VH-VL binders against q0aze0. Designs and how they scored, part 10

Target 1, 268 residues: q0aze0
Amino acid sequence: MKIILVNNRFKENTEKKAQEIAGQLSALNVEVIIDNGLDEPYAGTVDFIMVLGGDGTMLRAARRYGQRAIPVLGVNMGTVGFLSNIEINELAEYLPLILREEYSLEARMMLEVAVFQQQSLLTRVFCLNELLLRSNSPRMLSFALEISGQKLEPYRGDGLIVSTTTGSTAYSLSAGGPIADPQLDAFIVTPVASHIINKRPLVVSPEREISLHLLEEREAIIGIDGQIKMDFGAENRVLIKRAPHPLLMVNLKAKPFFTSIDRSLQRQ

## First folded at step 2 (VH-VL)

Design b2h (framework fv_bermekimab)
Fold by ESMFold2-Fast, scan of step 2:
Structure b2h (fold): chain C 268 residues (1-268), chain A 123 residues (1-123), chain B 107 residues (1-107)
Amino acid sequence: as target 1 above (268 residues)
Amino acid sequence: QVQLVESGGGVVQPGRSLRLSCTASGFTFSSYAVHWVRQAPGKGLEWVAAIWYDGSNKYYAESVKGRFTISRDNSKNILFLQMDSLRLEDTAVYYCARGYTDSFLEGYYFDYWGQGTLVTFSS
Amino acid sequence: DIQMTQSPSSVSASVGDRVTITCRASQGISSWLAWYQQKPGKAPKLLIYAASSLQSGVPSRFSGSGSGSDFTLTISSLQPEDFATYYCQQANSFPYTFGGGTKVEHK
């Protein structure tokens, strides 16, 4: 058995804890690869991915490894989030179940984002939460949205979010998007501070292709899961579609999504 | 131990060019955004320029746009600031600083700074 | 550009005093604000990030509060080593901007 341990390079004591866990796994004849974000993703075959940290660390793991159809477990090391399944102090209890493959898997859709300069592909990335198009200056954007070749009326505003259902509680929520059951597959298209009063969030089939481009030159960026930032100009186009594989999230204990989000919203 | 060491400052004449360097050690330089921040004698801090971890995105203060160019060499752990068409207003101690964040969209805070290098003008 | 206004520009204080410094942004910056301490001839040191998060190794007498446009740095009981100039910085959008600074000096 070969396991990748993904940790957050910005969290205190995370590297030390990753080394401790790697030692425990090695004592059980498990091969361990540590990914702290500093190197390229491990290219070899892997049986399991253990993510040590919060939601941000899980988003990075999903981007790096989510398309490989490998089980991914979120282990929380601090403040609870939506993407972790167990706490670090529970790992010893659940480790025998992990090694015997006695767990269920929850499939979470991902986005495939392709960025073009004119007709040339610049990059292709995958993400779990969302793509954000936003202005990088005080000036609002004018941009075109196409859904499966259907050209919508131009948008004017600060930007747009194209989100998975998992991402419905991230940036899309802050911009007025709906809370979606993460068991559903759908794109959620949420305008950011739209100048046009009737531009509403859209819930779109995950089989659709979504295309974005600027109608005038502005300082704009596209952001992926809040972690990757790319300059976006009038010569650029982005194409968004459902990724070929969902992220396979390990479920070792019940996670009460609806009660968790309800409690978070009550504090507002 | 994290260290940032600036060099290349000195006395210059108006209209000339100067190149500042910042050598990083004690951390994985290629994983961090890095910034230049300056401080004129007896004045406050002024952000000058930023470059992302992979060199893909660069940002500049309005006062230096078109005159200054930020770049980095990740193989040598060095940050550069090429300063062209220098003006008396550019007199300052120039600091390089490491940008701390776990999200490129959330903003950067400067958790480690160099000691600074002084740029002044002869008259 | 987002303008950051600090008040007061200077404050005279004695050891043991509670010192409060305020910072106002010309537009909303959520919680993307940091506070720095700078001593004469030295580089600045990060004290607080994300408006209220204490940087590792910084004494607990320093605290930050606020969101949106109005922010406060508090030193609950001033110590001899705290006489310095303090700066706020917004990290909401480029160009990043600093406040004008507040000099905390001996009474």
Scores: ipSAE 0.000, ipTM 0.431, lowest interface PAE 13.6, mean pLDDT 86

Design b2i (framework fv_bermekimab)
Fold by ESMFold2-Fast, scan of step 2:
Structure b2i (fold): chain C 268 residues (1-268), chain A 122 residues (1-122), chain B 107 residues (1-107)
Amino acid sequence: as target 1 above (268 residues)
Amino acid sequence: QVQLVESGGGVVQPGRSLRLSCTASGFTFSSYAVHWVRQAPGKGLEWVAAIWYDGSNKYYAESVKGRFTISRDNSKNILFLQMDSLRLEDTAVYYCARSKLYSGYDFSVDYWGQGTLVTFSS
Amino acid sequence: DIQMTQSPSSVSASVGDRVTITCRASQGISSWLAWYQQKPGKAPKLLIYAASSLQSGVPSRFSGSGSGSDFTLTISSLQPEDFATYYCQQANSFPYTFGGGTKVEHK
């Protein structure tokens, strides 16, 4: 068995804990690869991915490994998040189940984001939460949204979010989007500070293609999960689809989504 | 388990057309970009064309632009290469290959078919 | 087009030898380079992608290194099945381009 341990290189305790866990796994004849974000993603075959940290570390792991159809377990090491399943102090209890592959998997849709310049593909990236199009200057954007070839009336405002259902509780929520059951596959399209009356969030089939391009020359950026930033101009087009593979999240214990989000909203 | 099988090669006359096909099995064809790569007898590898997983983007080597057209049928798991205005220098074994998809990027190609030979009679 | 210059064109080696093949891009390609092995009459086989990442099922005696414009494929201890032609290929931009190949022959 081979496991990747993904951790946050900027958290001192996380590095020490990753080494400690690697030692424990090696003693059980498990080969361990540590991914602290400094190097390229591990390219060999692996059986399991263990993410040590918060939601941000899970988003990075999903981007790096989510399309490989490998079980990914979130182990919380600090603040409560939505993407972890167990706490670090519970890991020793659950290790035997992990090694015997005695767990269920929850599939979480991902976005495939392709950025073009005319016919040329500039980049293709995957993400778990959302793509954000936003202005990179004080001026608002004018942009076109197409859904499966259907051209909507132009958008005018600060930007747009195209989110997965997992991302419904991230930036989309703060922009006025709905809370979605992460078991559902759907795109949530949420305007950011729209100047057009009655531009509402849209919930659309994950089988649809969403494309975006600027109608006026503006300085804009494309943001991916809040972790990647790319310049976006009038010569660019972005195409968003459901990614070929979902992220396979390990479920070792029940984590009730609706009661968790309800408590989080009441604390606001 | 992953298999790519080329067909449609043969003997052609200069200036004529030929259509190659590649049948894919053992993976989700609609999730991968796919490529055509050729190799002239006794020569090295030459990349010819690629098509994005959904058919939206197509790329060609300069030597074949305007003469070759790449297409795919995701419902039948088939990749095509329509070769028009064929020239003697197009003589080669044509391979179908699948993109190496990793971490959201196409790094190269990972699985190849056995190839189909295109030759010319004078 | 990005030109890929591969050297040497051939190398004579014995089983157990360390073999090094180099590949130079005419412009920067970051780590977007792959290495392939091809045996006579057969399709190429992917060995290494992203300059240094070993493809699953490929023996650990194969390794890749480099970034930018200069890349190296190393076979640490040549085995009988390793006598073949090796190609580098850039995937930084279309059109993709291959090196001219290096034939590893019996001494």
Scores: ipSAE 0.005, ipTM 0.403, lowest interface PAE 13.4, mean pLDDT 85

Design b2j (framework fv_bermekimab)
Fold by ESMFold2-Fast, scan of step 2:
Structure b2j (fold): chain C 268 residues (1-268), chain A 125 residues (1-125), chain B 107 residues (1-107)
Amino acid sequence: as target 1 above (268 residues)
Amino acid sequence: QVQLVESGGGVVQPGRSLRLSCTASGFTFSSYAVHWVRQAPGKGLEWVAAIWYDGSNKYYAESVKGRFTISRDNSKNILFLQMDSLRLEDTAVYYCARDVEGSYFYDTSGPFDYWGQGTLVTFSS
Amino acid sequence: DIQMTQSPSSVSASVGDRVTITCRASQGISSWLAWYQQKPGKAPKLLIYAASSLQSGVPSRFSGSGSGSDFTLTISSLQPEDFATYYCQQANSFPYTFGGGTKVEHK
């Protein structure tokens, strides 16, 4: 068995705990690869991915490894969040189940984001939560949204979010989007509207293709899961599709999604 | 190992400007959201401004909005606070502080696990 | 803005005493609350994050509890080095706000 431990090297407790867990797994004849985010993703075959940290670390792991159809377990290190399944102090209890491969998997859709300059592909990335288009200045954006070849009336506002259902509780929620059951596959298109723009969030089939481009020269950015930022100008176009593979999240404990969301709605 | 060192404080006149700096070492600065927090003499802590790890999101307290500008240079591991139109009520020790983690879900999750020693901004008559 | 109210503003205590400090948010903040210790002339030091999680290197006599809008910091057996001012801070939404502080002083 070969396991990747994903951690954040720059959080001292997480790095120490990753080394400790790697030692325990090695003693059980498990080959361990530590990914602290500094190097390129491990290119070899692995059987399991264990993410040590909060939601941010899980989002990074999903972008690096989510398309490989490998089970991914989120282990919480004391941060609150939605993407972890067990706490670090529970790992010893659940480790035998992990090694026997006795757990269920929950599939979470991902986005495939392709950014073009004219007709040239600049980059292609995957993400678990969302793509954000926003103004990088006090000026409103004027932009076009096209859904599977259907051109909508122009948008004028601060930006737009294209989210997965997993991302419905992330930035899309802050922008007024709906809370979605993560068992559903759908895109949620939520305007980051200025006062003069009255557009509703859209829930669309994950089989749709969504494209965005600016209608006026403006200073704008696109953001991916809040962790990747790219300049976006009138010469750029972005195409968003459902990624080929979902993230396979390990479920060792029942998670009460609806009661957890209800409780967290006190957070703005 | 982790250090934050503020500089640039001093004695100023009302209406003038001042630029504070915070130099980070012992960690990958570009991976963390960082904040400015101030404390007036004999008073409590007041949050001033925040900047996300990549510079994409900036937040300000209402009392400084439009007068202060937060920025960062990730290539040099430096955080800045440009303070314009300074007022007597801006008298304080200014601390830079590292966010435990910056999360897109909340932009930053707080709290502040490491603080600098502070730099004093005060006024002459 | 979320207002954070700490009580008491000061407390007189002796070494070995149990000290309890409370913090109330004007609206729900889930568990997005931290506690800091500040000694005269020094920067604040993080004690507790996420309402109840003890920061690495902080003695186990410090504990935090609460969720929603009511929170408590407890020092189970006060030591000489614990005489300081303590602050709560919400990280639920911007602007971040601190409580007014509680000074723990010698009897």
Scores: ipSAE 0.000, ipTM 0.414, lowest interface PAE 11.4, mean pLDDT 85

Design b2k (framework fv_bermekimab)
Fold by ESMFold2-Fast, scan of step 2:
Structure b2k (fold): chain C 268 residues (1-268), chain A 123 residues (1-123), chain B 107 residues (1-107)
Amino acid sequence: as target 1 above (268 residues)
Amino acid sequence: QVQLVESGGGVVQPGRSLRLSCTASGFTFSSYAVHWVRQAPGKGLEWVAAIWYDGSNKYYAESVKGRFTISRDNSKNILFLQMDSLRLEDTAVYYCARAGQYELLSDYYFDYWGQGTLVTFSS
Amino acid sequence: DIQMTQSPSSVSASVGDRVTITCRASQGISSWLAWYQQKPGKAPKLLIYAASSLQSGVPSRFSGSGSGSDFTLTISSLQPEDFATYYCQQANSFPYTFGGGTKVEHK
């Protein structure tokens, strides 16, 4: 068995814990690769991915490894989140189940984001939560939204979010989007601080292709999962579609989504 | 060595059913989306159907919607195409093809194909 | 559906010739285009993906160019093993669609 341990190098206790866990796994004849985010993703074949940290670390792991159809387990290191399944102090209890492959998988859709300059592909990234298009100045954006070749009336405002159902509780929620069952596959298209009062969130088929481009020269950015930022201008176009593979999240312990989000919404 | 082998083709009568199989070896089948592409004798290639690596999503060409069903068995490394209400226009060599494995741009294209299985009709 | 139009339907060439095949999409597909080679009685083989990227193991005499709606496949110096039918294919949206094919045949 070969496992990747994904951790955050900027959290001292997480790096030390990753080394400790790697030692424990090696004692059980498991080969361990540690990914602390400094280098390119490990290119070899692996059987399992263990993410040590909060939701932010899971989002990074999903972008690096989510398309490989490998089971990914979120192990919380203290901060309660939506993407972790077990706590670090529970790992010893569940490790035998992991090694015997005695767990269920939850498929979470991902976005494929392709950014073009004129007709040239600049980059392609995958993400678990959302793509954000946002103005990088006090001036409103004027931009075109096309869904499977259908050109909508121009959008005018501060930006737009294209979210997965998993991302429905992230930035899309803050912008007025709906809470979606993460077991559903759908794009949620939510306007950001729109100055057009009647622009509403859209929920569209995940088989749709969504494209965005600016209708006038403005300073804008594309944000990915709140962690990657890219400049976006009138010469750029972004194409968003469902990624080829969902993230396969390991479920070792029941986590009732609806009661968790309901409780979260009542906290300040 | 990556290999895809189709089987189940043959001679059928219009209106009947036929099930094609594609057996995969030499790679982790459960990590790949797989497709059916057909080619009528002397004609070009026509995409027929696709299935995600885990079986969760299925796509069909309009000409076969409601008549064909794509499925897979990841435990046995087999892809299926159940073909119902067959028409003369379905006469073709049927290929299975692999696509979509990792985050590489090449993942979306058909990098390996089977040798094909022929479906023909007799009246 | 996105329609893919290839031209010419056939081209006669000699070993050493430069061969250019074109493919036009009925709508913009960015760079989501592949080129395949098919020899008689054989399955297609991927040559070019993402309009211009050479597939591993494919000779460098093959190259692809274009974006948006107009694409070309070029064989810089035709070899005996290159006499085959070539197809373009868009991977921008379902249903995936292929061009009608271009047969590269002996003069």
Scores: ipSAE 0.000, ipTM 0.399, lowest interface PAE 14.9, mean pLDDT 85

Design b4 (framework fv_bermekimab)
Fold by ESMFold2-Fast, scan of step 2:
Structure b4 (fold): chain C 268 residues (1-268), chain A 125 residues (1-125), chain B 107 residues (1-107)
Amino acid sequence: as target 1 above (268 residues)
Amino acid sequence: QVQLVESGGGVVQPGRSLRLSCTASGFTFSSYWVHWVRQAPGKGLEWVAAIKQDGSEKYYAESVKGRFTISRDNSKNILFLQMDSLRLEDTAVYYCARDQYSSSWYGTFDYFDYWGQGTLVTFSS
Amino acid sequence: DIQMTQSPSSVSASVGDRVTITCRASQGISNYLAWYQQKPGKAPKLLIYAASTLQSGVPSRFSGSGSGSDFTLTISSLQPEDFATYYCQQYNSYPYTFGGGTKVEHK
């Protein structure tokens, strides 16, 4: 068995814990690869991915490895989040189940994002939560949204979020989007500070293609999972589709999504 | 490990020029947006200027636009702030600060995850 | 410019107290808000980003909440090392702007 341990080297507490866990796994004849985020993703075959950290570390792991159809377990290291399944102090209890492959998998849809300049592909990435288009200056954006070739009336405002259902509790929620059951596959399209009175969030089929481009030259950026930032100008176009593979998240214990989000909203 | 060290502050006369430097170590300087933020004695924080990873884009607070120039030398891991036509209201501790980085493209957010110790700019009477 | 209004400007507290600091943006900034702690003579230190996400190494007694225009920083049980000035900052759009600061001082 070969396991990737994903952590953030700049988070001192997680590096020491990753080394401790790697030692325990090696003692059980498990080959361990440490991914601290600084190097290129590990290119070899692996059986399991264990993410040590908060939601941010899970988002990075999903972008790096989510398309490989490998089980991914989120282990929370003390930050509040929705993407972990167990706490670090529970790991010893659940480790035998991991090694015996006694767990269920939950498929979470991902986005495929392709950014073009004119007709040339500049880059293609995957993400678990969302793509954000936003202004990077005091000026409001004017932009075009197309859904499966249908051209909507122009948007005016600070930007737009195209989210997965997993991302419905992240930036989309903050911008007024709905809370979605992560078991569903759908795109959620949420305006950011729209100047148009009746621009509402849209929930659309994951089989649709979504494209965005600016109607006026402005300073704008594309954000991916809140972790990748790219310049976006009027010469650029972005195409968003459902990614070929979902992220396969490991369930070792029931995590009651609706009860958890309800408590979070009452407290925050 | 990650370290930002400002230098170049001092006592200056109104209308004169001063150049601040910030030396970075412990990370890939060329992969980050970096900023200047100042704080007048006993006052709050004020963002001053920002520069993109490759130096191609620069942003300035309105109060310093046309007088200050931000630049960087990625081969030496140094950030600069050239301050011309200095005014009494420019009296402050000047900090350099780093944006977060997480990908091969660009930094993700404009919040500041690491700050230098600051360098003081003051005026003689 | 987005104006950040922070209140109170100062609060007197004792070790063990719950301290709440508020920050209001003059327009919607989603969750693009950070909180910094600054001790006398020192540079600011990042505590929270994206309104509610704790920076690595920050004690769990610190928490952030809010979205849109209204935000709060809470220290659930004040410790001796927490006496400092706290600043909110929006990073939604240029120019970046900070709140006026809240000084947490000894009773």
Scores: ipSAE 0.000, ipTM 0.397, lowest interface PAE 13.2, mean pLDDT 85

Design b4a (framework fv_bermekimab)
Fold by ESMFold2-Fast, scan of step 2:
Formats: structure tokens, sequence, C-alpha cells
Structure b4a (fold): chain C 268 residues (1-268), chain A 123 residues (1-123), chain B 107 residues (1-107)
């Protein structure tokens, strides 16, 4: 058995904990690879991924390893989040179940994002929550949205979010998007400060292809899961589609999504 | 410098086949939808066929559906139109046209055109 | 199929004239309309896309307007090099369709 431990390089307590857990696993004949974000993703075959940290660390792990169809367990290190399944102080209790592969898996769709400059592919990235197109200046954007060959009327505003259902509680929510059951597969398309009356969020099939480009020269950026920023200009195009593989999230402990989000919303 | 050069036109007999080619240069051919558009002598423009960047989607005008086949070879930067069961009504100059990257997923308008190649029939 | 109707089929004009060409779609096509210019013996050249956006390098005397089903191409002050045939094209849905063309010829 080979396990990747993913931790946050900026938190020394997670580094120490990762080393402690690696020692425990090695004693049980498990090979451990530590990924603290400093190097390229581990290229070899692994059986399990354990993420030590909050939702941000899980988003990074999903981007790096989510397309490999490997079980991923979120272990919370203190901050309450939506993507962790167990707390760090519960890990010792659940470790035997992990090693015996006695757990269920929940599939979470991911986005494949391809950014082009003129005729060239600049980058292809995967993400769990969303792609954000936004203005990088006080000026409003004018941009075109196409969904599976259907060309919509031009958008005018500060930007647009294309989100997974997992991302429905992230930036899409703050922009006025719906809360989606993470068991559903769908894209959620949420306008950001649209200046056209009645531009509403759209919920579309995950089999659709979504394309975006600017209709005029403006300073804009593409954001991925709130962690990656890329310049986006009128020479650029972005294509968004369902990623080939979902993220396989490990369920060791029942986590009540609807009551959790309900409590979160009531406190705001 | 973007260039599209058609070839393969000529005089043909009704019922025969002909294959047109369009060689692209000066851009990344594999990133574009490309189209065939024809024009009969003294007549207007008629869209004939389109092919997606990777060849996964193809569209045809009703008048040529089942007789013409569009294809592409991205390794050689060549667009093809295989024309079977040719009719007198297929007499036209055939243009190769590059789709803009404006609507990447579905295709759009034509920003560059080739010079055209004439397909005609002997009497 | 979306039918594109251009009018007039021909127009006689003199240098300096304002020329207006119209294009009507049989159903709504939003702004997914392009205009092309074709001179005898030559390939068409893109003038305008998205109904009103001028292609780079095209003189400002050319302008497009309209949305939905009715569109107009205007040449504000006709020049000698503008005598040509003009075509509208919808790219809202396949099959793509062109208007019948408008020949702008000398009086």
Amino acid sequence: as target 1 above (268 residues)
Amino acid sequence: QVQLVESGGGVVQPGRSLRLSCTASGFTFSSYWVHWVRQAPGKGLEWVAAIKQDGSEKYYAESVKGRFTISRDNSKNILFLQMDSLRLEDTAVYYCARDSLYEYVSGSYFDYWGQGTLVTFSS
Amino acid sequence: DIQMTQSPSSVSASVGDRVTITCRASQGISNYLAWYQQKPGKAPKLLIYAASTLQSGVPSRFSGSGSGSDFTLTISSLQPEDFATYYCQQYNSYPYTFGGGTKVEHK
C-alpha cells in the first residue's frame, strides 16, 4: 500500500503531524509520500491520498491528484469545512478501517479548464469548486458565453462563475448562486454583478461544454478554486467541460450536508 | 501570415467522385473549425460543410448530405472534401474557410478564405 | 433551416453615396450575423461580425446594426473600391446560411 500525505507547506504543525503519521504508517508496512506543495505532484502509482488540513488543502489535492481515480480522505486540522470527513484527533480510531479498505466512496465531479491564446493551448487545469472570470479593474466586462453550441446574448458585468455542485457553497453562493446537493452532477453558471436585467444563474447538464471570451480589450483574470490566477484578455478563450474522472472522496463518518449548510446560513 | 490553398478541382463526369484538399499554413490548424463554402457561376455563396478542431463533429448542407464527406489531417495541416455521386448542380468554385476562434465550441464566422478551386462538368 | 433574405438584390450608386443593405432572418439569431464583401473573381472578405463589430483593417465608413431578425449594413460614403457584392451570413445554428447577395454597381 502506498499513501500520499498532502499538507500545507505554510503550517509547520501539519508538517510535523505528517511526519508522525508517516512513521506510524511505515511501521504498518505502508509506503508514504509527503506532498507539502513545494514539488511537482508525485508521478508514481498510489493507493490512497490523505489530506491533512482545511478545504484549501483539499482543493489543491484535488487539482494535483483528483483525475487519478484514487480514494481521497480529508482530515480536518482545526478549521471547520465542507470537504473534510474526520478530525485529526479521530484518525487513530479510523486508521484500521482505512488500511482494510472498509469505507464508502462519494464521487464529486470536477471541471476541466482549457485556456487558449489565439490558436495555442496555454494551459489545462482541473478544479473541484469553480472557474471565475472577473474584471481586474473598475471597468465592466463585455463577454460571450456559449453553452454546447448555443450562443447566448452578450454578458455585461463584473464577470461570471462556472461552478460544480461541490462549489455551490463557495464563491458561487456569495454571487447569488443556488445551493446544490453535492450528490448531483451539474454546472452552475452564476453572473457576477450583471448590468443586464434578469441575468440569472443557470443550472446545466455536466455533459455540456462552456466557452468564454472577451468582446473588448479589458484587464481580466481567470481564477481557479480561488487559488490560481491567470491574466485573461481578448486574445484568450476558455473552454470548460466535465473532467474525465470525478474526485473519489472517502466517507468514514456520516457528515450531514444539509444541516451543516443550514446552520452556516443562519449565522450570517 | 495565414494562408489557405485549395486544390483538386477540375472537370468531372456526372456520377463520378472528386477529392478536394485545402492546405493551411501560418497558424495552428488543429485549433480551428474549418469549412467548405461553394459558389455556382453567377450565383451566391452556399455553405457546404464544417468540421470541428479534432474532427469529432461534422455538419453538412442538406443538398450534399450522404454524398460529401469532410475530414482533416491535423498532422499535415490539410482539410479534405470527398465528393461522391457528383451532380451538375455541384458545379461551383469551392472555398476553404477558417472559422474564427470567437466561438470555440460551436464555430462562428469566417475570417480567412482560400482562393477557391473550380469544379465543373464536361458535356 | 434559417432563411436569410437580403434586399435589395442590386443597387446602383455613385461615389460618395450612402448605401444601405438589409438582411432578414426567418427566426431570431441574436447578433450571430456576419457581413462579407466579394469582388469579381476573388474570395469573399470579412467586413463585420457579431452584427456590428468591424473587422480589423476594415474602413470606418462600413457599419452594421441590428439584432434578432433584422440587420443592416451601411456604407456611409461609397468609394470606388466598394463596388462589389455583399453577403450576410448567420452563424447561430447549423446549417449556416447566407443571404442571396446585394450587388452594389455603378449608376
Scores: ipSAE 0.000, ipTM 0.429, lowest interface PAE 14.2, mean pLDDT 87

Design b4b (framework fv_bermekimab)
Fold by ESMFold2-Fast, scan of step 2:
Structure b4b (fold): chain C 268 residues (1-268), chain A 123 residues (1-123), chain B 107 residues (1-107)
Amino acid sequence: as target 1 above (268 residues)
Amino acid sequence: QVQLVESGGGVVQPGRSLRLSCTASGFTFSSYWVHWVRQAPGKGLEWVAAIKQDGSEKYYAESVKGRFTISRDNSKNILFLQMDSLRLEDTAVYYCAREYDFLSGYYEPFDYWGQGTLVTFSS
Amino acid sequence: DIQMTQSPSSVSASVGDRVTITCRASQGISNYLAWYQQKPGKAPKLLIYAASTLQSGVPSRFSGSGSGSDFTLTISSLQPEDFATYYCQQYNSYPYTFGGGTKVEHK
């Protein structure tokens, strides 16, 4: 068995804990690869991915490895979040179940994002939560949204979010989007500070393709899961589709989504 | 308009305590990691401490660990630094700084800084 | 801790000059490197993040390059308002650490 340990590069002691866990796994005849974010993703075949950290570390792991159809377990290391399943102090208890493959998997849809300059593909990335188009200056954007070739009336405002259902509780929520059951497959399209007051969030079939481009030159960026930023100008276009494979999240312990989000929203 | 305003600095005796405050306005304070960075007179920048959006995680520079405590009050948009057992080498202008981009899990550098508050010694 | 070594500590320059400042990390930090400008009596201002991405509103004469352990800030044609102290900072891992600074001053 080969396992990738993905750790949080910005938290003290995560490398030491990853080394300790790697030692425990090696003693059980498991081959371990540690991914601390400093190198390219491991290119070989692996059987399991263990993410040591909070939601941000899971988002990075999903972008790097999510399309490989490999089980991914979120192990929380003190950061409360929605994407971890067990706590670090519970790992020893659950490790025998992991090694015997005695767990269930939850499929979480991902976005495939392709950025073009004119007709040339600049980059293709995958993400678990969302793509954000936003102004990078005090001036609002004017931009076009197309859904499966259907051209909507122009948008004016600070930007737009195209989110998965998993991402419904991330930036989309902050911008006024709905809370969605992560077991549902859908795109959530949420305007950011729209000047057109009745531009509402849209819930769109995941089989549709979404296209965005600027209608006039502005300083803008696109953001991916809050971790990748790219300049976006009037010569650029972005295409968003459902990714070919969902992220396969390991479920060892019941995590009640609705009560968790309800408590989070009341904690203000 | 994003603003961070530090207060609480002053002249102290070695071994005494001070509490610094940083009042935030113009953004959703509870959505950001915030930091303390100091600068001794005529010297460079030194990172001091960091606190997560909800206060659940805190990090400290080794030079201040065990003596300084970072905390925040999201209901009042205030960041604190409790400074105990002050030493002469703690003489500095103390800045609060916001970590770039408030999206969950996105760790970036400091896009906005306060004007700073001076901590110095009377001896 | 990741040590950030910045050089030179000072540089004398004239308006129109090309100025280069280097920053070296004691271990790999990928592209998690920022550059700040600080004028006397003022707070630092973010110029560049992710080693090479210009902060909004920063003039195009500023550019950053590098990855891994070696990084460079370049000012292609120095303007009067650019006389300041510049700092690099890694944000790859805690504790966050800064370079010692480079003072760009009048000849």
Scores: ipSAE 0.000, ipTM 0.424, lowest interface PAE 12.6, mean pLDDT 85

